VH-VL binders against q0atu2. Designs and how they scored, part 398

Target 1, 119 residues: q0atu2
Amino acid sequence: MLDKKARIRTSREYRNVFEKGKRLSGRFLIIYYVENALDNNRFGFITNKKIGMAVIRNRIKRQLRAIVREYQGQVKNKHDIVLVARAGIGKSSFEGMEKDYIAIMKKAGLFARNANKID
Short names: E, the ipSAE of ESMFold2; O, the ipSAE of OpenDDE; V2, 0.75 times the mean of E and O plus 0.25 times the DockQ between their complexes.

## First folded at step 21 (VH-VL; framework fv_dusigitumab)

Design mm54 (at its last fold request DockQ between E and O 0.80; V2 from the best seeds 0.85)
Fold by ESMFold2, fold request of step 22:
Structure mm54 (fold): chain C 119 residues (1-119), chain A 122 residues (1-122), chain B 111 residues (1-111)
Amino acid sequence: as target 1 above (119 residues)
Amino acid sequence: QVQLVQSGAEVKKPGASVKVSCKASGYTFTSYDINWVRQATGQGLEWMGWMNPDSGDTGYAQKFQGRVTMTRNTSISTAYMELSSLRSEDTAVYYCARDSGYDSGTFYFDYWGQGTTVTVSS
Amino acid sequence: QSVLTQPPSVSAAPGQKVTISCSGSSSNIGADYVSWYQQLPGTAPKLLIYDNNKRPSGIPDRFSGSKSGTSATLGITGLQTGDEADYYCGTWDSSLDAGYVFGGGTKLTVL
């Protein structure tokens, strides 16, 4: 799902999410999300230069992609979703980012009724 | 010593509004969402919504959408819930509660305020 | 009304064991962790069990929780008269109007 069809690719696609979408903030992440006209979800990842140098920003993007991939089966289809790293994310752990993502995705109503036993 | 201390009891007439406060102490106020839960006399718990004190983001239960507003003042670590167009069925104890979501990715309410009784009559 | 179904009441003598059930659906208990809250008469609710089966600090081990499929169970052994209270299950519901849901509550009477 983080293949070509699961990516937000163009400036126009990003702009659509920011201008028409809803926004929710967690401790380390902000998500912007909007329904799309596709059969699938698409994800985008933004790290501002305030986060750090390129190697730091690329590491954070890799970690966020891994988190999204892990939970993508639970995400309601037909959404464009942009994850924006907040300035303090460099001090978080992978687990901290993961819990933050889970919390804000639930509060946004973006997780579907998938039946995976958690116990 | 996490503590949530709520404002005192209120008596209101139908059609008025009420604003309940919840002062937090013993933790970083902006790090946890505050939820509001109410309970009519002899009835169960009813979730009303959540509020993020850092961003001001909210999510309201559909039943209260359009009548409830949840806010905060971060300089005094205080959350607020305002319910408008009050009816007699809004008579209840209103609780604030801290949610666990950002620590665990699962939601539960680990600390609760003492409750604020709101009576709507006349 | 509540999305989660609990028996309205249960009772037992001091020293005995009771269980309180909580029945939900694939969009709540089937997909997320369950918590239990105790509400003593005239007081605010208190967290009793979280993440299905974990106890917060200060909750004695005679309180236990479990989950199977779309149902959860609170167990209380060694009943004391001070356990007389209302008990609520709660969890996140991921359906159309995502939000937190509570069971209707169970009144425990210790006779």
Scores: ipSAE 0.818, ipTM 0.915, lowest interface PAE 0.8, mean pLDDT 91
Fold by OpenDDE, look of step 21:
Parts: C-alpha cells; structure tokens; sequence
Structure mm54 (fold): chain C 119 residues (1-119), chain A 122 residues (1-122), chain B 111 residues (1-111)
C-alpha cells in the first residue's frame, strides 16, 4: 500500500490537480499531473461508476495502487498525479493496465530513469 | 494487414505550410498513436512527435514546437501532420509510423507509411 | 547531431557476421528499450528489432539485438547481399523533453 504521505487525499488537492495540471489519455487511463511544492510525489485514484459495480471499482483501484507503488521510485519528484480509470479498464488485464500506465507516464515525461516494463 | 498510406509529394515555397495525410487500415485506428518521422536527403531519421488518435493528444519534439500540428480524422482513419513556416531545411521525406506503446509499454514503430517527399524551394 | 551514436558505416563479405553498435546515455538506452530499423535504398524504414532483442514476425533469426548499460548492438549473421541497407537504432529518451530518439544510422555494405 502506498504511504499516506504519497496519497492525494483531500478534495482541495484533487481540484488543484485538475485545474492546474496537464492531462494525457492512454488506452485505459487518463492522468492529470502538476508540480507540487513538496519533496515527494502524491498519487490520486478515481474510479467512476462507468467502470462497473463497486466491487469492480475497488479491484481496479487496488490494481492501480499496486502499479503506482511498483514504479513510484522511477517517477520524477515533486508531482501530484491523479489517475482516472477509463470505462474499458474493467475488462483489461493487470498487465494491460501496467503497460498503459508506463506508456502514459513516459509520454508525460514523468519517468526519471529505468522506466522499463515488468515482464 | 496493417497499412499506412500517405499523400503525394509536395512542393512549397519558403514560409508556406504543408499538410501531409496518413490513412490507416487493417487495425483499430484509435488504439495506437501515430508518430511522424522525417528524413532529409542523405541524412538520418528525425522524430517529430506523436499523436493519440483517440484523444487528440500530442507531443512534439522541441525542435518543431510551435511549427508542427498533428491532427486526425477518426471517421476516415486518417492522421495529418502540418508543418508551417517552411524552410529549405524542411526539405525531406516525411513518414508516418504506428506506435505500439500502449500494447507493450515500450515505444517502437512497427508499421510505416511509404513516405511523402516535401520540397521547399524558392 | 543524433542523440544516439552509431558508426557511419560497416562492411563485410556475404556469409560473414557484422555488428552495429549504438551508444547512448542513462536517459535513453540506459532507461528504456531499444529498437532497430532497416531501411533499404529508396524505401521506408522497417522494424527489425524491438524491446532490445525481439524480432517481429517475418524477420529472420539472422538478425539479433542486445543491450547492456547505455549501449545496444545489432548483430547480423550469414550476411546476404539483400542486407545492404541503412540501419538505425532508436529508443525513448526521458530527459528534459521526453521523446523518441534515433541514432545517426549505419550504412551496411556487402562486399
């Protein structure tokens, strides 16, 4: 599980990312990202009802947290990043989500180094 | 099979704009980014940028920022690259190429258009 | 000037083995997977190797790729006259402005 200090937790924090951040879309994810004034990165996760039932949304959120945790050491510092799950993510594999995340993060220029996929 | 078919050769004056098209077939157009790469005569390959046909998102090489515009028409599975303020140095063959990044998490161009020659001369 | 460095040219006789090097940095080859492209004279580039050492369907096993540190290598065994072409390495660069980068290209001549 992600450290609490690495999480976006308040509505205000989320609004800041959406209003001031940049947006990029992948196949299964949309990311919003903006620089923060901290020494660490923070991640937020949004799973809307269009994804499916609460059980599915919770599963997707767990999976996304796992992916973010796995690669958090490779992400450039001082960023707030919100992951928004797209409708089709419920039918995707974990590997598919991971690859999509990696691709989007690379395109966003948020990976610092060694941003290789896990096979 | 996957195919990318580009528009024909262009001859332009300095300062003009050129818009090259790339029609995709054989796969879901909106599922893969389209990249543009150019090659001056006798020179190497130069990456220009990527375009997400689904969202319309783009990322351009710094060299072309402010001068290149990558767009798409999803109804006809066609990507476009427009380069403005043309210079003689822009004379090159321009390629569109499909990016398999979303499938693999790595970026490589698995399918290429046949290329479009753009000549900029007074 | 290309971000990735390749030798301008290599040559060998038919049936021989050749290697083409590609040198980069920690922000590109050191950080991501390398791809190789073959460009026959007057044609568009063709994907030859992806993910450092994987071959697309239709590419013979005479072509191989490897990566170590900030360098990559393309190997061609059993050289054929039809292999005479330009070869380019490429990868994603995670430096200040993220984007794809190519090597300068290597002209392979079959003697």
Amino acid sequence: as target 1 above (119 residues)
Amino acid sequence: QVQLVQSGAEVKKPGASVKVSCKASGYTFTSYDINWVRQATGQGLEWMGWMNPDSGDTGYAQKFQGRVTMTRNTSISTAYMELSSLRSEDTAVYYCARDSGYDSGTFYFDYWGQGTTVTVSS
Amino acid sequence: QSVLTQPPSVSAAPGQKVTISCSGSSSNIGADYVSWYQQLPGTAPKLLIYDNNKRPSGIPDRFSGSKSGTSATLGITGLQTGDEADYYCGTWDSSLDAGYVFGGGTKLTVL
Scores: ipSAE 0.911, ipTM 0.956, lowest interface PAE 0.5, mean pLDDT 95
ESMFold2, look of step 21: ipSAE 0.809; ipTM 0.914
ESMFold2 (binder alone), look of step 21: mean pLDDT 92; pTM 0.950
ESMFold2, fold request of step 22: ipSAE 0.525, 0.806; ipTM 0.873, 0.913
ESMFold2 (binder alone), fold request of step 22: mean pLDDT 93, 93, 93; pTM 0.952, 0.952, 0.952
OpenDDE, fold request of step 22: ipSAE 0.907, 0.907, 0.905; ipTM 0.953, 0.953, 0.953

Design mm6 (at its last look DockQ between E and O 0.65; V2 from the best seeds 0.80)
Fold by OpenDDE, look of step 21:
Structure mm6 (fold): chain C 119 residues (1-119), chain A 122 residues (1-122), chain B 111 residues (1-111)
Amino acid sequence: as target 1 above (119 residues)
Amino acid sequence: QVQLVQSGAEVKKPGASVKVSCKASGYTFTSYDINWVRQATGQGLEWMGWMNPDSGDTGYAQKFQGRVTMTRNTSISTAYMELSSLRSEDTAVYYCARDSGYDSGTFYFDYWGQGTTVTVSS
Amino acid sequence: QSVLTQPPSVSAAPGQKVTISCSGSSSNIGADYVSWYQQLPGTAPKLLIYDNNKRPSGIPDRFSGSKSGTSATLGITGLQTGDEADYYCGTWDQSLSAGYVFGGGTKLTVL
């Protein structure tokens, strides 16, 4: 699990990302990202009811947290990043989610310049 | 089979704009990004940017920022690349290419259009 | 000037093996997968290798790819006259202006 300091937790923090951040859409994910004034990155996760039942939404959220955690060290510092699950993600494999995350993060230019090979 | 068919050759004056089309078929148009790559005569390939046909999101190479616009019409599975303020240096063959990044997490162009020659001359 | 560096030209006789190098940096080849493209004269580029060493369907096993550190290599064995073409490496660059980058291209001449 992500450390507490690496999590977006308050409504105000989420609103800041949505209002001031950039938005990019992948196949299964939408990311909102903005620079923060901290020394660390923070991640937020949104799984709306369109994803499915609560048990499905919780599963998806756990999977997304796992993906973010795995690649956390590759992400450029000082960013708040919110992942919004798209409707089709519930039928996607974990690997599919992972690939989508990687692709969208690359497009956003959020991986560190000297980052190691991702896959 | 997957096909990308581009519009015909263009001849433009300096300062004008050109809009090249790329019609996709054989796959779900909105599931893969379209990239544009150009090649001046006798020169190498130059990446211009990507466009997500589903969301309309784009990412352009810094060199073309403010001068290139990539759009799409999903109803006819067609991508467009418009380049403005044309210069003689923009004379090149322009290619559209499908990106398989969403499937693999890596970016490569598995299918290419036949190319569109754009000539900029006074 | 291309971000990725390739030799301008290579040549060999039919049946021989040739290698084409592609040199980059930690922000591109060092950080992502490399693809190779073949461009026959007067034609559009064609995907030859992806993900460093994978061949699309229809590409013969005479073509191979490898990557080590910040460099990649395309290998062609059993060289044929039809292999005479320009070859380009490419990959995603993670710089501030993230995007795809190509090598300068290598002209392969079959002697």
Scores: ipSAE 0.912, ipTM 0.956, lowest interface PAE 0.5, mean pLDDT 95
Fold by ESMFold2, look of step 21:
Structure mm6 (fold): chain C 119 residues (1-119), chain A 122 residues (1-122), chain B 111 residues (1-111)
Amino acid sequence: as target 1 above (119 residues)
Amino acid sequence: QVQLVQSGAEVKKPGASVKVSCKASGYTFTSYDINWVRQATGQGLEWMGWMNPDSGDTGYAQKFQGRVTMTRNTSISTAYMELSSLRSEDTAVYYCARDSGYDSGTFYFDYWGQGTTVTVSS
Amino acid sequence: QSVLTQPPSVSAAPGQKVTISCSGSSSNIGADYVSWYQQLPGTAPKLLIYDNNKRPSGIPDRFSGSKSGTSATLGITGLQTGDEADYYCGTWDQSLSAGYVFGGGTKLTVL
């Protein structure tokens, strides 16, 4: 599990990322990201009702949290990062979401070292 | 059969702009980012930036930030690169290339356009 | 000054072996996968090796790639005159303004 200190928790924290942050889109994900004043990263996860029923949305959030946890040691510190699931994400595999995350995080310049654990 | 076909050679004066096109066929245009790479005569390859045809998102090499604009028209599967405030040092062959990022999580250019020669001279 | 360093040229006779080195840093070769591109005279580059050591369809197994630490190597055995070309390494660089970087290129001459 992602540590509680590494979670974006409040509406104010989410608003800050959306209002002040940069945005990049992949095939299945959009990331919003902004530098924070902490010594660590924080992650948020959003699925809207267009993704599907609550069970589906919760599964997607759980999968995204697992992906973020797997690569968190490679993410540059001091960033708040919100992952927004795109409408087509329900058709993706776990591996597809993972490759998408890796690609957009690299293009955002948010990785500090090799992110490809699975070759 | 993936193919990238670029517009023809251009001759420009210093201070002008050039817009190079890259028409894609044989794959889903919006599924892969297009990158632009240039090569001056007798020199190596220089990466200029990437463009996501689905979203229109871009990332430019710092050297070109403020002078380069990468766009697309998805209706005709065509990417564009526009370079402004041209200098003699911009004389080069400009290539478009498809990147692999969303298939693999690693970046390599699996298909290249034929190149467009841009000459900047008085 | 290319971000990735390659020897400017290498040469050998037909049938022999050469290697081409590519030296980088912890922010590029040390952090990501390396690709190699072949550029025949007067043509666009062509993907030769991807993901450090994989060959696209149509690339013979005389071409090989490897990576160790912050360096990568292209190996070519059984040299043919048709292998005369410029060879470029490339990879993603995660430094200050993340982007793709190429080596300076190596001219291969087959005597």
Scores: ipSAE 0.783, ipTM 0.905, lowest interface PAE 0.9, mean pLDDT 91
ESMFold2 (binder alone), look of step 21: mean pLDDT 92; pTM 0.949

Design mm7 (at its last look DockQ between E and O 0.05; V2 from the best seeds 0.00; counts 0 for: pae E 8.6 > 2, placed apart)
Fold by OpenDDE, look of step 21:
Structure mm7 (fold): chain C 119 residues (1-119), chain A 122 residues (1-122), chain B 111 residues (1-111)
Amino acid sequence: as target 1 above (119 residues)
Amino acid sequence: QVQLVQSGAEVKKPGASVKVSCKASGYTFTSYDINWVRQATGQGLEWMGWMNPDSGDTGYAQKFQGRVTMTRNTSISTAYMELSSLRSEDTAVYYCARDSGYDSGTFYFDYWGQGTTVTVSS
Amino acid sequence: QSVLTQPPSVSAAPGQKVTISCSGSSSNIGADYVSWYQQLPGTAPKLLIYDNNKRPSGIPDRFSGSKSGTSATLGITGLQTGDEADYYCGTWDHSLSAGYVFGGGTKLTVL
């Protein structure tokens, strides 16, 4: 699990990302991202009811946290990033989610130089 | 099979705009990004940008920012690339290409259109 | 000027082996997978190698790819006259302006 300091936790923090951030859509995910005034990145996760039952939403959230944690070191610093699960994510594999995340983050230019872990 | 069929050759004056189309078939159009790549005569390939047919999101090379617009019509599985303020240096063959990035997390162009020649001359 | 550096030309006799290099930096080849494209004269580019060393269906095993550090290499064995073409490497660049980048291209001549 992500450290507490690496999490977006308050409604105000989420609103800031949605209002001031950029949006980019992938196959299974939508990301909102904006620079923050911190020295670290923070991640938020949204799994709406359209994803499915609470047990499904919780599973998806756990999987997304695992993906974010895995590639956390590759993300450029000083960003707040919110991941919003799309409706079709419930039928996707973990690998599919991972690849979608990577693709979106690359297109967003959020991966740091020498992101060797993803090659 | 996957096919990308582009519109015909264009001849334009400097300062004009050109809009090239790319019709996709043989796969789910909204599931893969379309990229545009151009090639001047006798020169190498130059990446212009990507367009997500599902969301309409785009990402352009810095060189073309403010001058290129990539759009799509999902009802006819067609992508468009419009380049404005044309210059003689824009004379090139323009290609659309499918990106398999969402399937692999890596970006490569597995299918290409046949190319569209755009000539800019006074 | 291309972000990735390739030799302008290479040549070899039929049946021989040829290699084409592609040099980049830590923000592109050093940071992501490399693809190779073949462009026969007067035709659109064709995907030849992806993910450093994988071949799409229909590409013979005479074509191979490798990557080490910030460089990539395309290998062609059993060279055929039909292999005469331009070859381009490409990859995703993770610099400030993220995007795809190509090499300058290599003209392969079969002697």
Scores: ipSAE 0.911, ipTM 0.956, lowest interface PAE 0.5, mean pLDDT 95
Fold by ESMFold2, look of step 21:
Structure mm7 (fold): chain C 119 residues (1-119), chain A 122 residues (1-122), chain B 111 residues (1-111)
Amino acid sequence: as target 1 above (119 residues)
Amino acid sequence: QVQLVQSGAEVKKPGASVKVSCKASGYTFTSYDINWVRQATGQGLEWMGWMNPDSGDTGYAQKFQGRVTMTRNTSISTAYMELSSLRSEDTAVYYCARDSGYDSGTFYFDYWGQGTTVTVSS
Amino acid sequence: QSVLTQPPSVSAAPGQKVTISCSGSSSNIGADYVSWYQQLPGTAPKLLIYDNNKRPSGIPDRFSGSKSGTSATLGITGLQTGDEADYYCGTWDHSLSAGYVFGGGTKLTVL
């Protein structure tokens, strides 16, 4: 399970990333990211009502967390990273979300090496 | 040792409600969703919905929307499923099951309660 | 009527191999991971396979899973009389009615 210290938890922490961070868009995801003052990364996840009903939003959020967990060891340290689901994500597959995450994280320069799944 | 222990068998009349409990032990209750699955005698498994014990959020199968309520009491690590307006076709064994939690990319049930038989007869 | 289609029954002799199929669609097996459950007579279901092909601790490697396109397969080798059970596939369905779905179940008989 993604460690609790690697989670963005408060409204203040989220706001800092949105206000101070860089933004990149992929097919299904938008990421916001900023350097933090810690020795580790933290991840946050946003879905909104436009995505769909609560069942869909919860499922998508869990899928994104699983993708992040699979690749967390490849991410350059000292970053707060927020993943925002785009409205069309409900039409994607899990594999589609995973490929999109890999592509956008590479484009952002946040992977230290190959980001392919190793599990 | 992960364990889910359910309340005892129930006999109900049509139109009544039933509330089944599921007490969890051996893990952090709020870290994993609880799902409810039922099975009529000699039939297959039917998913009813999920409940997140941390937030209290739920998602119900369309078939049960409006008749089912899933809740919890985190202080005693217990989940509940209440089914209202009971009919004879609700006669089944009702299971609680722990699903893969917060950061699992898949949805599977790794631990199951022993089941609670609910009989609806007039 | 199940969203995921399984044969109602399969049978084979002790020591042999059997496969159990699970046929779905692009909205479920094609879009999400598949799990398999074993239900011995009179008992609760037990997880056998998750994430298409992974075994939980305590499940012997003679149980295997695979997925191709919109279909999944459970394989059981070295059949034992204790393997007589109902077997269910399950996955998340991403259609408008979104929810978890099980196959109709397959009764395995070991002669």
Scores: ipSAE 0.007, ipTM 0.660, lowest interface PAE 8.6, mean pLDDT 87
ESMFold2 (binder alone), look of step 21: mean pLDDT 93; pTM 0.951

Design mm8 (at its last look DockQ between E and O 0.63; V2 from the best seeds 0.81)
Fold by OpenDDE, look of step 21:
Structure mm8 (fold): chain C 119 residues (1-119), chain A 122 residues (1-122), chain B 111 residues (1-111)
Amino acid sequence: as target 1 above (119 residues)
Amino acid sequence: QVQLVQSGAEVKKPGASVKVSCKASGYTFTSYDINWVRQATGQGLEWMGWMNPDSGDTGYAQKFQGRVTMTRNTSISTAYMELSSLRSEDTAVYYCARDSGYDSGTFYFDYWGQGTTVTVSS
Amino acid sequence: QSVLTQPPSVSAAPGQKVTISCSGSSSNIGADYVSWYQQLPGTAPKLLIYDNNKRPSGIPDRFSGSKSGTSATLGITGLQTGDEADYYCGTWDYSLSAGYVFGGGTKLTVL
């Protein structure tokens, strides 16, 4: 589980990311990202009803949190990043989600110079 | 089988624009990014940028920022690369290439177009 | 000037082994997987190696790749005349302008 300080938790925080951030789409994910004034990164997760039932949405969110946690140390500091699950993610494997996350984060330029733990 | 077929050779004057097309077949066009790479005569490969055919998102090499535009027409599985304000130094063979990044999380170009020669001369 | 450094040329006799080096930095080769491309004269590049040491289908096992630190190496055993070509390494670069980068290319001549 991500630390509380590493989470986007309020509607205001989410709104800030959506309004001021950049958007980039992967195969299964869309990320919104913007620099913050903190020393740490914060992550938000959105799994809306198009993903499926609540049980599925919760599973996807849990998996995305696990992925973000795994690669958290490779993300450049001072960013708020919101992950939005796309409709097709429900049929994706964990590995597929992971690879999509890695690819999109690379393209976004959010991975640090020393990011060397990739699959 | 996967194929990328590019448009024919172009001859342009300095200051003009060129738009090269790349028609994809043999796979789901919107599932893989298209990259553009050029090669001047007798020179090495130079990466220009990527384009996501699904979203239309792009990422360009800094060298080409403001001068290159990568687009697509999903209905005909065709990617486009437009380079403006052409200079003699832009004379090169331009390649489109499929990126397998979404499948692997690593970026490599597994399929290439045959190349399009663009000549810029007065 | 290429971000990745390759020797301009290498040569060997048929049947011999040749290696092509590719040197980078911690922000590229040191940070991501390396790919290799073969470009026969007058043709488009062809993927030869990906993920440091994996071969696409159709690529013979005479071709091998390895990576250590900030350097990568392409190995070709049982050299054939048809292997005469330009070879390029490439990888993702994590500089301020994230993107793909190529080596300068190596011309392989079969003696």
Scores: ipSAE 0.915, ipTM 0.957, lowest interface PAE 0.5, mean pLDDT 95
Fold by ESMFold2, look of step 21:
Structure mm8 (fold): chain C 119 residues (1-119), chain A 122 residues (1-122), chain B 111 residues (1-111)
Amino acid sequence: as target 1 above (119 residues)
Amino acid sequence: QVQLVQSGAEVKKPGASVKVSCKASGYTFTSYDINWVRQATGQGLEWMGWMNPDSGDTGYAQKFQGRVTMTRNTSISTAYMELSSLRSEDTAVYYCARDSGYDSGTFYFDYWGQGTTVTVSS
Amino acid sequence: QSVLTQPPSVSAAPGQKVTISCSGSSSNIGADYVSWYQQLPGTAPKLLIYDNNKRPSGIPDRFSGSKSGTSATLGITGLQTGDEADYYCGTWDYSLSAGYVFGGGTKLTVL
């Protein structure tokens, strides 16, 4: 669970990221991201029915929130970021999702340092 | 056994373009990003950028922005790097390399092509 | 040219030990894991060390890596004439133009 200020909450906010943002894909995730006018980051999460049953989708969403919360201190500020789960994510491990997130956030230029070096 | 096999040597004139190919075998081509690295004669390694063969997404080193294009053809497991507006300083060996980012969350190049020599002369 | 600094050359006799340094900054070596590559004359680079100190399968334990602060070190013991090569460090750089960076390379001579 993220702080209230760190959440993308409205359909309009999500639409802004999809329409104006950049897109990068990993093995299990797609991120959409755009600069915002705030002094902080905001995160959103999307799981499609193609991923599987509702129980699986809810588990995935909770795992992605946990990953984002773990690494949020490394993310360069002033971005709205939406994580979209890809269809194959249901077969991945937590560690596989985590590594995928780290890789795409680095390649997007959104991390300020390696997640594995957080003390 | 992972292999990256590159196209043969090229000789080009200044102002031309070159397109180097890199055919992958022994692994799932779309599961790993391909990077391009060059090395001028007697010089060090210079990273040029990455390309995701699944999505076609790319990220280029700032020095090459506007001159480099990285693409692929997934049906033949082949990555491409095209460098335009060539000049003598672009004379180098060009390597493709597979990166480890999605396996480890850290980037290193675990398999390399044999290299393609590009000579730019007038 | 390179943001990572290596000595241009090192040398030692067969059977001896050498170290090769790689000096960077808080935006690269200080922020991420270091890898090392061996390039034998006329060949492509080969991964030698990853994640600061890990060896891929087939790399003998004579090759070791370490990292402290913004510097990394490659160690080679029991030197053999076949170890004559150029050695490069590499890591991710998190500055405004995020991307991969290499050291300038170190030529090892065994005599």
Scores: ipSAE 0.816, ipTM 0.922, lowest interface PAE 0.9, mean pLDDT 92
ESMFold2 (binder alone), look of step 21: mean pLDDT 92; pTM 0.945

